# Designs tried in a protein design chat: VH-VL binders against q09693r1to98. Part 10

Target 1, 98 residues: q09693r1to98
Amino acid sequence: MKILASSTNYVLHNRLSNSQYEDARSKIVNFGGEFTNDAAKADYIFVNYSQINRVRRELRTIGTPLETCVSCKLIVKIDWLNEPKESLTPGNPYVIWH

## First folded at step 21 (VH-VL)

Design J6
Fold by ESMFold2, fold request of step 22:
Structure J6 (fold): chain C 98 residues (1-98), chain A 118 residues (1-118), chain B 113 residues (1-113)
Amino acid sequence: as target 1 above (98 residues)
Amino acid sequence: QVQLQQWGAGLLKPSETLSLTCAVYGGSFSGYYWSWIRQPPGKGLEWIGEIDHSGSTYYNPSLQSRVTISVETSKNQFSLKLSSVTAADTAVYYCARDKGEYSYFDLWGRGTLVTVSS
Amino acid sequence: DIEMTQSPDSLAVSLGERATINCRSSQSVLYDYDNQNYLAWYQQNPGQPPKLLIYWASTRESGVPDRFSGSGSGTDFTLTISSLQAEDVAVYYCQQYYYTPLTFGQGTKVEIK
């Protein structure tokens, strides 16, 4: 099965061009994941940040503070989508929060 | 220890493109976010946008259609371009650093006054 | 956008006396999760760039004299200079980093009376 099978995924648009955002969405679908426009419903949130507290700020800014994202299992650096060599687990180097 | 030096043309005509450069001395470029912030004469401060060492940017939505921030990592430099300037863009422009975890600015360039003629 | 409003716009204070500057945000900048106020203060001396004084509303940056103190929570914040020195003549700005875009107060000019 595909590496993102049975997952619901959100991409935080901050620090992404529209082209980079659409590319990330396409990769998620190609890897078998389902896309959502609602961060509060996602299993994985993909971000172009290395610092969790900056992600927390952006989630606050869009009205879905991390504390309301009850489905979220992992927050992941978006570059993982470029070469998903390892499955998404809390120990994965691209994971910044779990 | 770490210092910012900035430069660029200070006098522009309407419709020209503002272009400024900031160089980072005595420190790492990675691990931080680098911002441009402007201050119209006698007025407050406006955050323009940020960039990291990878070239990823985020711009203030109020300016995003006209702003380009870029890096030259081999020279530890980042730059600001603001297109289609008008007299309203007259300001002192600062480069500044935040430490990456939280966005308060612990290091500032000396500023560059850019004047756009009426 | 969070609007940051300072008061007064300017004040004159005798050398050695207390200066008090207020900052109000249009929305709370207190994050309940970590119980921190995402509020910084900057000093801008004449002809100089801004300099960080205080972050987390009340924490002094390294090298900042202890006559500078910050207080307040939520939407209302105060910068106090307990004994004004000649070198403290400057414009002071508050800044929030709770939401993006980052926003600053309009500034408060402090001068010697």
Scores: ipSAE 0.647, ipTM 0.890, lowest interface PAE 1.4, mean pLDDT 92
Fold by ESMFold2, fold request of step 22:
Structure J6 (fold): chain C 98 residues (1-98), chain A 118 residues (1-118), chain B 113 residues (1-113)
Amino acid sequence: as target 1 above (98 residues)
Amino acid sequence: QVQLQQWGAGLLKPSETLSLTCAVYGGSFSGYYWSWIRQPPGKGLEWIGEIDHSGSTYYNPSLQSRVTISVETSKNQFSLKLSSVTAADTAVYYCARDKGEYSYFDLWGRGTLVTVSS
Amino acid sequence: DIEMTQSPDSLAVSLGERATINCRSSQSVLYDYDNQNYLAWYQQNPGQPPKLLIYWASTRESGVPDRFSGSGSGTDFTLTISSLQAEDVAVYYCQQYYYTPLTFGQGTKVEIK
């Protein structure tokens, strides 16, 4: 079973170039995950931030405050997609919120 | 005591590129976000954009197509380039620090007046 | 974008008297999750960069005299200078950090009457 199997995934575009964004989408699919354009439907939200409250601000800005993202299990630093060494759990060092 | 020093050319012709640099002294560059904010003479403040130590940026959509913010982390410096300037870009330009978690600015540079002439 | 509107644009106050500056945001800057107002106030003395006075609508920054106080919630905020001193002659700006882009009020100039 692939490392993102059975997951729905969103990538927050803030602080990513268009090519970085597209690369992240491709990696999600290659790892067995489904991509969504709607943060409110995602199990995992991938971000280029280390501070959760900056992520909360950007989710507010796009109209999907974190509190409306009822499916979300983890918010994860996007660099995890570059060579995941551990599965996504609340203890994973790339996880900034759970 | 942390200080910001900024410099760059203060007089430009239309269509030229504005270029400013801000250096951080007496403190850590990492752990904060660094912004450029401008103030046209006699007017209010406009946030231009931000950068962190990794070089990741976020820009005000109103200026996004013309702005580039860069870092030289080894020198504790970050810079602003604003392309294709016009008279509307005449302003005092400030570099500023926010605390990283929330975007209010606790440290400001002295400002650099940039004038765009005809 | 959130528009921040200050009133008045200018006011003159006698030394030792109270100055009151209002700031209104076009949308609420109160985040229900943490019950915090994402609003800051800055002082800009003539020829100087802005200086942070207040954040979270009512929390004074370190070193700011207690004659400065902030109040309000949601869309309506007030900066009060309880006893104006000569060094308080400045332009004052509110700023929201609830949404991006970050936006500032147009400023309120405070002068000695």
Scores: ipSAE 0.633, ipTM 0.891, lowest interface PAE 1.5, mean pLDDT 92

